# Designs tried in a protein design chat: VH-VL binders against Coenzyme F420H(2) oxidase (fprA). Part 3

Target 1, 148 residues: Coenzyme F420H(2) oxidase (fprA), of Methanobrevibacter arboriphilus (b1a7s3r263to410)
Amino acid sequence: VTIVYDTMHYSTQKMAHEIAEGIMAEGYDVEMFFLHEDERSEIVKSILDSKAIAIGAPTINDEPYPSIGDLMYYLKGLRFERTGIKRKAVTFGSMGGKGGTPASLGKDLGEYGFDVVDTCEVYYVPDEEENKACFKLGQKLVEEAKKI

## First folded at step 4 (VH-VL; framework fv_ponezumab)

Design T11 (from C10 with light chain F99W)
Fold by ESMFold2-Fast, scan of step 4:
Structure T11 (fold): chain C 148 residues (1-148), chain A 120 residues (1-120), chain B 112 residues (1-112)
Amino acid sequence: as target 1 above (148 residues)
Amino acid sequence: QVQLVQSGAEVKKPGASVKVSCKASGYTFTHYYIHWVRQAPGQGLEWMGRINPSSGSTKYAPRLQDRVTMTRDTSTSTVYMELSSLRSEDTAVYYCARVSYYGSGSFDYWGQGTTVTVSS
Amino acid sequence: DVVMTQSPLSLPVTLGQPASISCKSSQSLVYSDGNTYLNWFQQRPGQSPRRLIYKVSNRDSGVPDRFSGSGSGTDFTLKISRVEAEDVGVYYCMQGTHWPYTFGQGTRLEIK
């Protein structure tokens, strides 16, 4: 399972960590990438080798170009919709005022050939219930991927 | 309690290789990047590179990329930094450091340092 | 590579007086995400560096509020409002915006 995210403060990173904990609790390995630190080519390779992905966006930017937009454009070019199988996906992010990024990313991933099973958005910092929701999101992602 | 514990001092001859370890504890090892920074005697800090412990992906300073290799072992929560073709100029204290929640280069925890001395 | 230039390199200060360290970068440190990845570290004699400030002005947990960071773009400042004996050491600025990451040459703070 591949998790890719970008963050302008700690909220989206906390969500990514909770999702990863949920995945690991089910006995699966996770490769996690932070767009500021990792090369796009390595991220894309990880995604190509995965049956499930989770993509997270910065809290105050709906689509931070070039990072998330660049990755999404590259994923569009891979034409996953042309294969006979659908990889599972979830999207996540936190907001301070510009909501809707996870839903927007989910819509795009669906058009690119992914089966988007859920999205998660929190206001600023995830509270205890939202942290548990992210954990459950990770578990749901891998359970859905097992059906492929 | 977050801790990064490094291996002990090394004395090497020119041309040899050295491998320094950094064992992490008190947090989920795969969630945070580990960087390596060195400091020659009486000099400032020099960034060497970093590893993503979840993927094993690395990124090295251009001046060192042909001589440095970083790896990790997730079963022991340990990161390794190997430097080959040692020269006297590689004599330094080598630090591992964890990057924080708030982005690239914000090292929130550091190892105690490993002294590497290169002498004939 | 981005060059980080600190001044002064040697900073003798009387106990209880303020101290100020400048850090200038050869390029803007504003990243495409809008963040400025400028950090300040303190290294006491014989110890590992310790993070004081991240993203220009955010104090790390446990860092006394007498330490403050400010600046934008290419010009940054670390201020200590009242220097204490425990503040002796070398202070480094560091940028994480551009690869490879680079440090300033360090400022040695000494008590007069």
Scores: ipSAE 0.424, ipTM 0.805, lowest interface PAE 2.9, mean pLDDT 83

Design T13 (from C10 with light chain Y101W)
Fold by ESMFold2-Fast, scan of step 4:
Structure T13 (fold): chain C 148 residues (1-148), chain A 120 residues (1-120), chain B 112 residues (1-112)
Amino acid sequence: as target 1 above (148 residues)
Amino acid sequence: QVQLVQSGAEVKKPGASVKVSCKASGYTFTHYYIHWVRQAPGQGLEWMGRINPSSGSTKYAPRLQDRVTMTRDTSTSTVYMELSSLRSEDTAVYYCARVSYYGSGSFDYWGQGTTVTVSS
Amino acid sequence: DVVMTQSPLSLPVTLGQPASISCKSSQSLVYSDGNTYLNWFQQRPGQSPRRLIYKVSNRDSGVPDRFSGSGSGTDFTLKISRVEAEDVGVYYCMQGTHFPWTFGQGTRLEIK
């Protein structure tokens, strides 16, 4: 399973970590990438080799982070609808004001050939219940991926 | 308690290789990057490279990329840094450090250091 | 590579007096996400480096409030409001915005 995210605050990173814990609790390996640090080519290779992905980003200026937009543009070009499998996906992110980035990313991934299972958005920093929800999201993603 | 524990001091001949280990505990090993930084006697800090423990993906300083290799073992929460074709200029204390790009921040915990001496 | 230049390189100070260290980068350290990845580290004699400040001005947990960081773009400052004996050591700035990551040459703080 591939998790890729970017963040302006530690909120989206905390969500990514909790999702990864949920996946790992089910006995599956996670490759986690941070767009500030990891190369797009490595991220794309990981996604191509995975049955499930989780993409996370905060909202800035009422839009997704530019780095996430760039990745999404590249994913669109890969034409995942040509593959023999329909990969499972979830999207996530945090917001301080107006949200909507996870829903927007989910819609785009659906159009690119992914089966978007769920999306999750948190106001500011996740509390204990929201951390638990992210953990459960990871478990749900893996459970859905088993159907492929 | 977060802790990074490194292997012991090494004395090597020119041309040999050295492999230093860094064992992590007190946190989820795959959630943080591990960077390697060295310090020659009386000199400043030099960044060598880093590994993403979840993927095994590495990035090395350009001047060291032909001689350095970083790997990890997720079952033991251990990162390894191997430096080959050793020269006297590689004599230094080698540190591993934990990096998060947000929240806890970069280099928030360091290993105790491993002294590598290269001499004949 | 981004060059990080510290001044002064040697900083003798009297106990109880303030100290200030400058760090200049050859390029802007503002990343495309709007964050500035500039850190400050302290290395006491014989010890591993210890992070004091991350993202320009955020003080690490357990770091005394007499330490503060400020700056923007290419010019950054670490201030110690009242120098104490345990502050003796070398201070390094470091940028994580541009690959490869680079450190300043270090500023040695010593008591007069």
Scores: ipSAE 0.407, ipTM 0.797, lowest interface PAE 3.0, mean pLDDT 84

Design T14 (from C10 with heavy chain H35Y)
Fold by ESMFold2-Fast, scan of step 4:
Structure T14 (fold): chain C 148 residues (1-148), chain A 120 residues (1-120), chain B 112 residues (1-112)
Amino acid sequence: as target 1 above (148 residues)
Amino acid sequence: QVQLVQSGAEVKKPGASVKVSCKASGYTFTHYYIYWVRQAPGQGLEWMGRINPSSGSTKYAPRLQDRVTMTRDTSTSTVYMELSSLRSEDTAVYYCARVSYYGSGSFDYWGQGTTVTVSS
Amino acid sequence: DVVMTQSPLSLPVTLGQPASISCKSSQSLVYSDGNTYLNWFQQRPGQSPRRLIYKVSNRDSGVPDRFSGSGSGTDFTLKISRVEAEDVGVYYCMQGTHFPYTFGQGTRLEIK
């Protein structure tokens, strides 16, 4: 399972970690990428080798987070609908004002050939219940991926 | 408590290689990047490179990339940094450090350092 | 590579007095996401470095409030409002905006 995220605030990173814990609790390996640190080509290679992905991003001043936008445009070009398997996906993110980034990313991933099974969004810093929801999101993602 | 524990001091001859270990504990090993930074005697800090422990992907400072290799073992939560073709100017204290929640260059925990001495 | 230049290199200070360290970068440290990845580290004699400040002005948890960071673009400052004995050490600025990441040469703070 491949998790890719970027963050302006540590909240999206915390969500990514909780999702990874949920995946690992089910006995599956996770490769996790932070867009500020990792190269897009490595991320794409990981996604191609995975049955399931989780993509996370925050919103900046009513504009998309640039690094995630770049990754999404690259993923669109790869035509995953032609790969012979329909990978499962979830999207996640944190926000300080009006959100919608996880829902927007999910819509785009669906159009790119992914089966988007759920999304998760939190205000500012996730509380304990929201952390548990992220953990369960990871478990749900691998449960759905077993069907591939 | 988060801890990064490094291997002991090394003394090497010019042309040899050295492999320093950094064992992580107190957090999920695969969730945080590990950077390597060195410090020559009486000198400042130099960033050497980093590894993503979950994927094994690495990124090295261009000046060192032909001589440095970073690897990890997820079963022991250990990162390794190997430097080959050692020169006297590689004499330094080598540190591993965990990258924080706050992005590039924001190291929140450091190992105790490993002294590597390359004799003339 | 981005060159980080600190001044002064040696900073003798009387206990209880303020201290100020300058850090200048050879190019802007504003990243494409609007953040400025300028960090300050402290290294006490015989110890590993520790992070004091991240993203120009944010103090790490456990760092005394007498430490503050400021600046923008290419010019940055670390200030200590009241120097205490435990502040002796070398201070480094570091940029994480441009690969490869680079440190300033360091400023040694000594008590007079």
Scores: ipSAE 0.461, ipTM 0.811, lowest interface PAE 2.4, mean pLDDT 83

Design T2 (from C10 with heavy chain S55R, light chain R59L)
Fold by ESMFold2-Fast, scan of step 4:
Structure T2 (fold): chain C 148 residues (1-148), chain A 120 residues (1-120), chain B 112 residues (1-112)
Amino acid sequence: as target 1 above (148 residues)
Amino acid sequence: QVQLVQSGAEVKKPGASVKVSCKASGYTFTHYYIHWVRQAPGQGLEWMGRINPSRGSTKYAPRLQDRVTMTRDTSTSTVYMELSSLRSEDTAVYYCARVSYYGSGSFDYWGQGTTVTVSS
Amino acid sequence: DVVMTQSPLSLPVTLGQPASISCKSSQSLVYSDGNTYLNWFQQRPGQSPRRLIYKVSNLDSGVPDRFSGSGSGTDFTLKISRVEAEDVGVYYCMQGTHFPYTFGQGTRLEIK
């Protein structure tokens, strides 16, 4: 399972870690990437080798962080709808204002050929219940991926 | 609880290679990047490169790119840094450090350091 | 590469007096996300470096409040309001905005 995220604040990172713990609790390996730190080619290779992905982003000016936009544009070009398998996906992110980035990313991934099983958005910093929700999101993602 | 424990001191001859290990404990090994920073005697800090332990992907400082290799073993939560074609100028203390968040740059936990001496 | 320049390189300070270290970058350290990735590290004699401050002014856990960071763009300052004996060591600024990461040359703080 591939988790890709970016963050301006540690909230989205905390969500990514909880999702990863949920995945690992089910006995699966997870590959995690920071978009600004990791090369796009490595991220894409990971996605192509995975049955499931989780994409996370903070919202700035009611839009995804630019690095996420760049990745999404590249993923659109790969035409996953032609691969014969429909990879499972979840999207996540934190917000301080209007938000909506996880839902927007989920819609785009659906159009690019992914089966988006859920989205999760947290206001500012996840509380204990929201951390549990992220953990369960990871478990749900791999349970759905088993159906491929 | 978080610890990075490095291998012991090495003395090498010019032209040899050295491989330093950094064993992580107290956190999920694959969630945090490991960077390598070195410090020559009486000198400042120099960033060498980093590895993403979950994927194994690396980025190296351009100056060292043709001589440095970083790898990891997820089963032992260990990162390795190998430097080849050693020169006297490579005499330094080599540190591994954990970075949890891109751009924070703070290297929140450091290994104790490994002294590498290159002499003939 | 972004060049980080510290001043002074040697800082003798009387115990209990304030100390100030300057750090200047050759390029703006403001990232596209609006954050400034300027960090300060302390290295006590014989020890590994330790984080003091991240993103210009945020104190790390366990760092005494007599330490403070300030600045913007290309000019940054680390201040110690009253120097204590345990503060002896070398202080480094570091930027995480531009690849490759770069450090200042270091400022050696001594008690005189």
Scores: ipSAE 0.376, ipTM 0.794, lowest interface PAE 3.3, mean pLDDT 83

Design T3 (from C10 with heavy chain S55Y)
Fold by ESMFold2-Fast, scan of step 4:
Structure T3 (fold): chain C 148 residues (1-148), chain A 120 residues (1-120), chain B 112 residues (1-112)
Amino acid sequence: as target 1 above (148 residues)
Amino acid sequence: QVQLVQSGAEVKKPGASVKVSCKASGYTFTHYYIHWVRQAPGQGLEWMGRINPSYGSTKYAPRLQDRVTMTRDTSTSTVYMELSSLRSEDTAVYYCARVSYYGSGSFDYWGQGTTVTVSS
Amino acid sequence: DVVMTQSPLSLPVTLGQPASISCKSSQSLVYSDGNTYLNWFQQRPGQSPRRLIYKVSNRDSGVPDRFSGSGSGTDFTLKISRVEAEDVGVYYCMQGTHFPYTFGQGTRLEIK
């Protein structure tokens, strides 16, 4: 399972870590990428080798984080609808205002050939209950991926 | 508690290679990047590179790219740094450090250091 | 590579007096996300480095209030309001904005 995220505040990274814990609790390995640090080619290779992905981004000034836009444009070009499997996906992110980035990303991934299972958005820093929701999101992603 | 424990001191001849280990404990190994930094005697700190433990991908300082290799073993929560074609100038204390990429340069926990001496 | 230049390289200070270290970068350290990834490290004799400050002015947990960081763009300062005996060591600035990451050459703080 591939998790890719970007963050301006620590919040989206905390969500990514909780999702990863949920996936690992089900006995699966996680390949985790931070867009600020990792190369796009490596991220894409991981996604191509995975049955499930989680993409995370914060909403900044009521707009999506620019680095995620770049990744999404590249994923669109890869035409995942042409592969032999329909990969499962979830999207997540934090917001400080209007929000909506995870839902927007989910819609785009669906158009690119992914089966989007769920989305999760948190206001600023996730609380204890929201951390549990992220953990469960990871478990749900893996349960759905087993159906492939 | 979070700990990074490195392997013991090494003495090598010019042209040899050295492999230093860094064993992590007290946190989920795959959630944090491990960076390597070295320090020659009486000199400053030099960043060598880093590994993403979950995937195994690496980034190396350009001056060391041809000689350094970083790997990890997720079953033992251990990162390795191998430096080949050793020169006297590679004599240094080698440190591993944990980095959460939020705040880039976080380096919040460091290993105790491994002294590598290269002499003829 | 981004060059990080510290001054002074040697800083003798009387106990209880303030100390100030300058760090200049050859390029702006403002990243595309608006953050400035400038960090300060302390290395006491015979010990591993310890981060004191991250993103210019944020103190790490356990770091005394007498340490403060400031600056912007290419010009940064680490200040110790009143030097204590345990502050002896070498101080390094470090940038994480541009690959490869680079450190300043270090400033040795000594008690005179």
Scores: ipSAE 0.487, ipTM 0.823, lowest interface PAE 2.3, mean pLDDT 84

Design T4 (from C10 with heavy chain S57H)
Fold by ESMFold2-Fast, scan of step 4:
Structure T4 (fold): chain C 148 residues (1-148), chain A 120 residues (1-120), chain B 112 residues (1-112)
Amino acid sequence: as target 1 above (148 residues)
Amino acid sequence: QVQLVQSGAEVKKPGASVKVSCKASGYTFTHYYIHWVRQAPGQGLEWMGRINPSSGHTKYAPRLQDRVTMTRDTSTSTVYMELSSLRSEDTAVYYCARVSYYGSGSFDYWGQGTTVTVSS
Amino acid sequence: DVVMTQSPLSLPVTLGQPASISCKSSQSLVYSDGNTYLNWFQQRPGQSPRRLIYKVSNRDSGVPDRFSGSGSGTDFTLKISRVEAEDVGVYYCMQGTHFPYTFGQGTRLEIK
């Protein structure tokens, strides 16, 4: 399972970590990438080699981070809808005002050939219940991927 | 209780290789990057490279890329840094550091350091 | 490589007085995501470095309020409003925007 995210504040990284813990609790390995630090070619290869992905970004000025937009545009060009395998996906992110980035990313991933099974959005910093929701999101992603 | 514990001091001859370990505990090993930074006697800090423990992918400083190799063992939560073809200029204290990347280069926890002396 | 230049390199200061360290980069440290990846570290004698400030002005957990970071683009400052005895050590700025990551030369803070 591949998790890729970007963050300006701690919140989206905290969500990524909780999702990873949920995946690992089901006995699966996770490759996790931070868009500023990791190379796009390595991220794309990880995605191509996985049955499930989780993509996360915060919402800034009612838009997702530029780096995640750039990755999404690149993924569109790869035409995953033509691969014959329907990879499972979840999207996640934090917001400070008007949200919607996880839903927007999910819609785009669906058009790119992914089966988007759920999304998770948190206002600023996730509380205990929201941390549990992220953990459960990771477990759900793995259970759905088993159906491929 | 986050800790990074490094292996002990090494004394090597020119041309030899040294392999320093950094054992992590108190957190999920694969969630954080591990960077290596060295400091020659009386000198400043020099970034050497880093590893992503979840994927094994590495990035090395260009001047060291021909001689440095970083690896990890997820079963023991340990990162290794191997430096080959040692020269006197490689005499330094070598540090491992944990990076969370919600501010790139965060370096929130450091190992105690490993002294490597290259003597002829 | 991005060159990080600190001044002064030696900073004798009287206890209770303010201290200021400058850090200049040879290139803008603003990344394409709009963030500026400039850190400040403190290294006390015989110890590993400790991060004080990340992303220009954000104070790390446990760092006293008397430490503050400021700046933008290529010009950055670390200020200590009232120097205390435990502040003796070497201070480094560090950029994480451009590969490879680079540190300044260090500023040695000592009590007069």
Scores: ipSAE 0.433, ipTM 0.797, lowest interface PAE 2.5, mean pLDDT 84

Design T5 (from C10 with heavy chain H31R, light chain R59L)
Fold by ESMFold2-Fast, scan of step 4:
Structure T5 (fold): chain C 148 residues (1-148), chain A 120 residues (1-120), chain B 112 residues (1-112)
Amino acid sequence: as target 1 above (148 residues)
Amino acid sequence: QVQLVQSGAEVKKPGASVKVSCKASGYTFTRYYIHWVRQAPGQGLEWMGRINPSSGSTKYAPRLQDRVTMTRDTSTSTVYMELSSLRSEDTAVYYCARVSYYGSGSFDYWGQGTTVTVSS
Amino acid sequence: DVVMTQSPLSLPVTLGQPASISCKSSQSLVYSDGNTYLNWFQQRPGQSPRRLIYKVSNLDSGVPDRFSGSGSGTDFTLKISRVEAEDVGVYYCMQGTHFPYTFGQGTRLEIK
């Protein structure tokens, strides 16, 4: 399972790590990528080799981070609908005002050939209950990926 | 308690290779990148490269790329840095450091350093 | 590679007096996400470096409030409001915006 995220503050990173813990609790390996540090080509390679992905981003100026937009553009070009396998996906992110980025990313991934099973958005920093929800999101992603 | 513990000092001949280890404890090993930085005697800091312990993905400083290799072992929470074709100019203290996203944890913990001496 | 230039390289300071170190980058350190990845490190004699400041002006945990960072774009400053004996060491600025990451040449702070 491949997790890719970007963050201005550590909120989306906290969500990514909780999702990873949920995945690992089910006995699966996780490859995590932070867009500021990791090369796009390595991220794409990981996604191609994975049955499930989780993509996370916060909202700035009511728009997704530019780095996420760049990644999404490349994913669109890969034509995943031609592979014969519908990879499972979840999207997640934090917001400081009006959000919607995880839902928007989910819609786009669906059009790019992914089976988007859920999305999760939290206000600012996730609280204890929201952290638990992220953990469960990871478990759900793995449960759905087993059907492939 | 977060700790990065490095292997002991090495003395090598020119042309040899050296492999330095950095063992992490006190946190989830795959949540942080490990970077390597070296410092020649009386000189400043030089960034060498980094590894993502989760994926094994590496990124090296261009001037060192043909001689440096970084690997990790997730079962022992250990990162390795191997430098080949050693020259006297590679004499330095080598540090590993923990890095998250910039802001909350960039280079927040460092190993104690490993002295590598290259001499005939 | 982005060149990081510090001044002064040697900084003798009287105990209790303020100190200031300049760091200039050869190009803007603003990343595409709007953040500026400029860090300051301190290395005391015989010790590993420790981070003092991240993203220009944010103090790391456990760092005394007499340290502060400021700047934007290509020009950055580290200030110590009142120098103490324990501040002796070499200070480095470092950029993480552009690959490869680069450090300034270091400023050695000495008590005169």
Scores: ipSAE 0.054, ipTM 0.688, lowest interface PAE 7.0, mean pLDDT 82

Design T6 (from C10 with heavy chain H31Y)
Fold by ESMFold2-Fast, scan of step 4:
Structure T6 (fold): chain C 148 residues (1-148), chain A 120 residues (1-120), chain B 112 residues (1-112)
Amino acid sequence: as target 1 above (148 residues)
Amino acid sequence: QVQLVQSGAEVKKPGASVKVSCKASGYTFTYYYIHWVRQAPGQGLEWMGRINPSSGSTKYAPRLQDRVTMTRDTSTSTVYMELSSLRSEDTAVYYCARVSYYGSGSFDYWGQGTTVTVSS
Amino acid sequence: DVVMTQSPLSLPVTLGQPASISCKSSQSLVYSDGNTYLNWFQQRPGQSPRRLIYKVSNRDSGVPDRFSGSGSGTDFTLKISRVEAEDVGVYYCMQGTHFPYTFGQGTRLEIK
């Protein structure tokens, strides 16, 4: 399972970690990528070898982070609908005001050939309930991926 | 709680290779990047490269890319940095450092350092 | 590579007096996400570097409030409002916006 995220504040990174805990609790390995640090080619290679992905980004100026936009554009070009396998996906992110990034990313991934099973968005920093929701999101992603 | 413990000092001859280890504890090993930074005697800090412990993906400083290899072992939470074709100018203290939870390029924990001396 | 230039390189200061270190980058350190990945580190004699400041102005936990960072774009400053004896060491600025990551030359702070 591949998790890819970017973050301005540590909130989206906290969500990514909770999702990873949920995945690992089900006995699966996770490959985690931070867009500032990792090359796009390595991320794409991981996604191609995975049955499930989680993509996370915060909202800035009512838009997704530019780094996530660049990744999404590249993923669109790969035409995942032609691979014969419908990978499972979840999207997540944090916001400080008017959000919508996880829903927007989910819609795009659906058009690119992914089966988006859920999305998660939190205001500022996740609280206990929201951390638990992210953990469950990871478990749900793995449960859905088993059906492939 | 968080600790990065490095292997002991090494003395090598020119042309040899050295492999330094950095063992992480007190956190989830695969969630944080590990970078390597060296410091020659009396000089400043030089960034060498980094590894993503989750994927094994690496990125090296262009000056060192032909001689540096970074690997990790997730079962032991250990990162390795191997430098080949050693020269006297590679004499330095080598540090591993963890990237901060709050952003890349922000080293929040450092190993104690490993002195590597290259002499004939 | 992004060149990081510090000044002064040698900084003798009287105990209790303020100290200031400048760091200039050869190009903007603002990343596409709007963050500026400029860090300040302290290295005491015989010790590993210790992070003081990250993202220009955020102080690490345990770092005294007499340390502060400021700046934007290509010009950054680390200030110590009142120097203490334990502040002796070398201070480095470091950028994490562009690969490869680069450090300034270091500023040696000494007590007069």
Scores: ipSAE 0.322, ipTM 0.788, lowest interface PAE 3.9, mean pLDDT 83

Design T7 (from C10 with heavy chain Y32W)
Fold by ESMFold2-Fast, scan of step 4:
Structure T7 (fold): chain C 148 residues (1-148), chain A 120 residues (1-120), chain B 112 residues (1-112)
Amino acid sequence: as target 1 above (148 residues)
Amino acid sequence: QVQLVQSGAEVKKPGASVKVSCKASGYTFTHWYIHWVRQAPGQGLEWMGRINPSSGSTKYAPRLQDRVTMTRDTSTSTVYMELSSLRSEDTAVYYCARVSYYGSGSFDYWGQGTTVTVSS
Amino acid sequence: DVVMTQSPLSLPVTLGQPASISCKSSQSLVYSDGNTYLNWFQQRPGQSPRRLIYKVSNRDSGVPDRFSGSGSGTDFTLKISRVEAEDVGVYYCMQGTHFPYTFGQGTRLEIK
């Protein structure tokens, strides 16, 4: 399972970590990438080798974080709808105001050939219940991926 | 609680290789990058490279990329840094450090350092 | 590579007086996400480096209020409002915006 995220503050990063813990609790390996640090080519290769992905970004100025847009542009070009399998996906992110990034990313991934099973959005920093929800999101992603 | 514990001092001859280990504890090993930084006697800090423990992907400083290799073992939460074709100017203290690029910044925890001496 | 230039290289200071260290980068350190990944480290004699400041001006946990970071783009400053004996050591700026990551040459703070 591949997790890719970007973050301006640590909130989306905390969500990524909780999702990873949920996936690992089910006995699966996670490859996690941070867009500032990791090469796009390695991220794409990881996604191509995965049955499931989680993509996260915060909402700023009521729009998705710019670096995620670049990744999504390249994912669109790969035409996953032609691969013969429908990979599972979840989207996640934090917001300080209006929000909407996880829903927007989910819509785009659905158009690119992924089966988006759920999304999760948190106001500012996740509380204990929201951390639990992220953990369960990771478990749900793996459960759905087993059906491929 | 977070700790990075490095292997002991090494003395090597020119042309040999050295492999330094860095064992992590107190956090989820695969969630944080490990970088390597060295310091020659009386000199400043030099970034060598880093590894993503979850994927195994690496990035090395261009001037060292032909001689440095970083690997990890997730079962023991350990990162390794191997430097080959050693020269006297590779004599240094080698540090591993935990890194994140979110709100807390980078290089928040460091190992104790491993002295590598290259002598004829 | 981005070159990080510190000045002064040697900084003798009287106890209780302020100290200031400059760090200049050969390129802007503003990343595409709007953040500036400029860090300051302290290395006391015989010890591993310790992070003091991250993202230009944010103090790490446990770092005294005497330390402050400021700057933007290519010009950064670390200030100590009142130097204490424990502040002796070498201070390094470091950029994490551009690969490969690079450190300044270091500033040695000594009590005169």
Scores: ipSAE 0.417, ipTM 0.800, lowest interface PAE 2.8, mean pLDDT 83

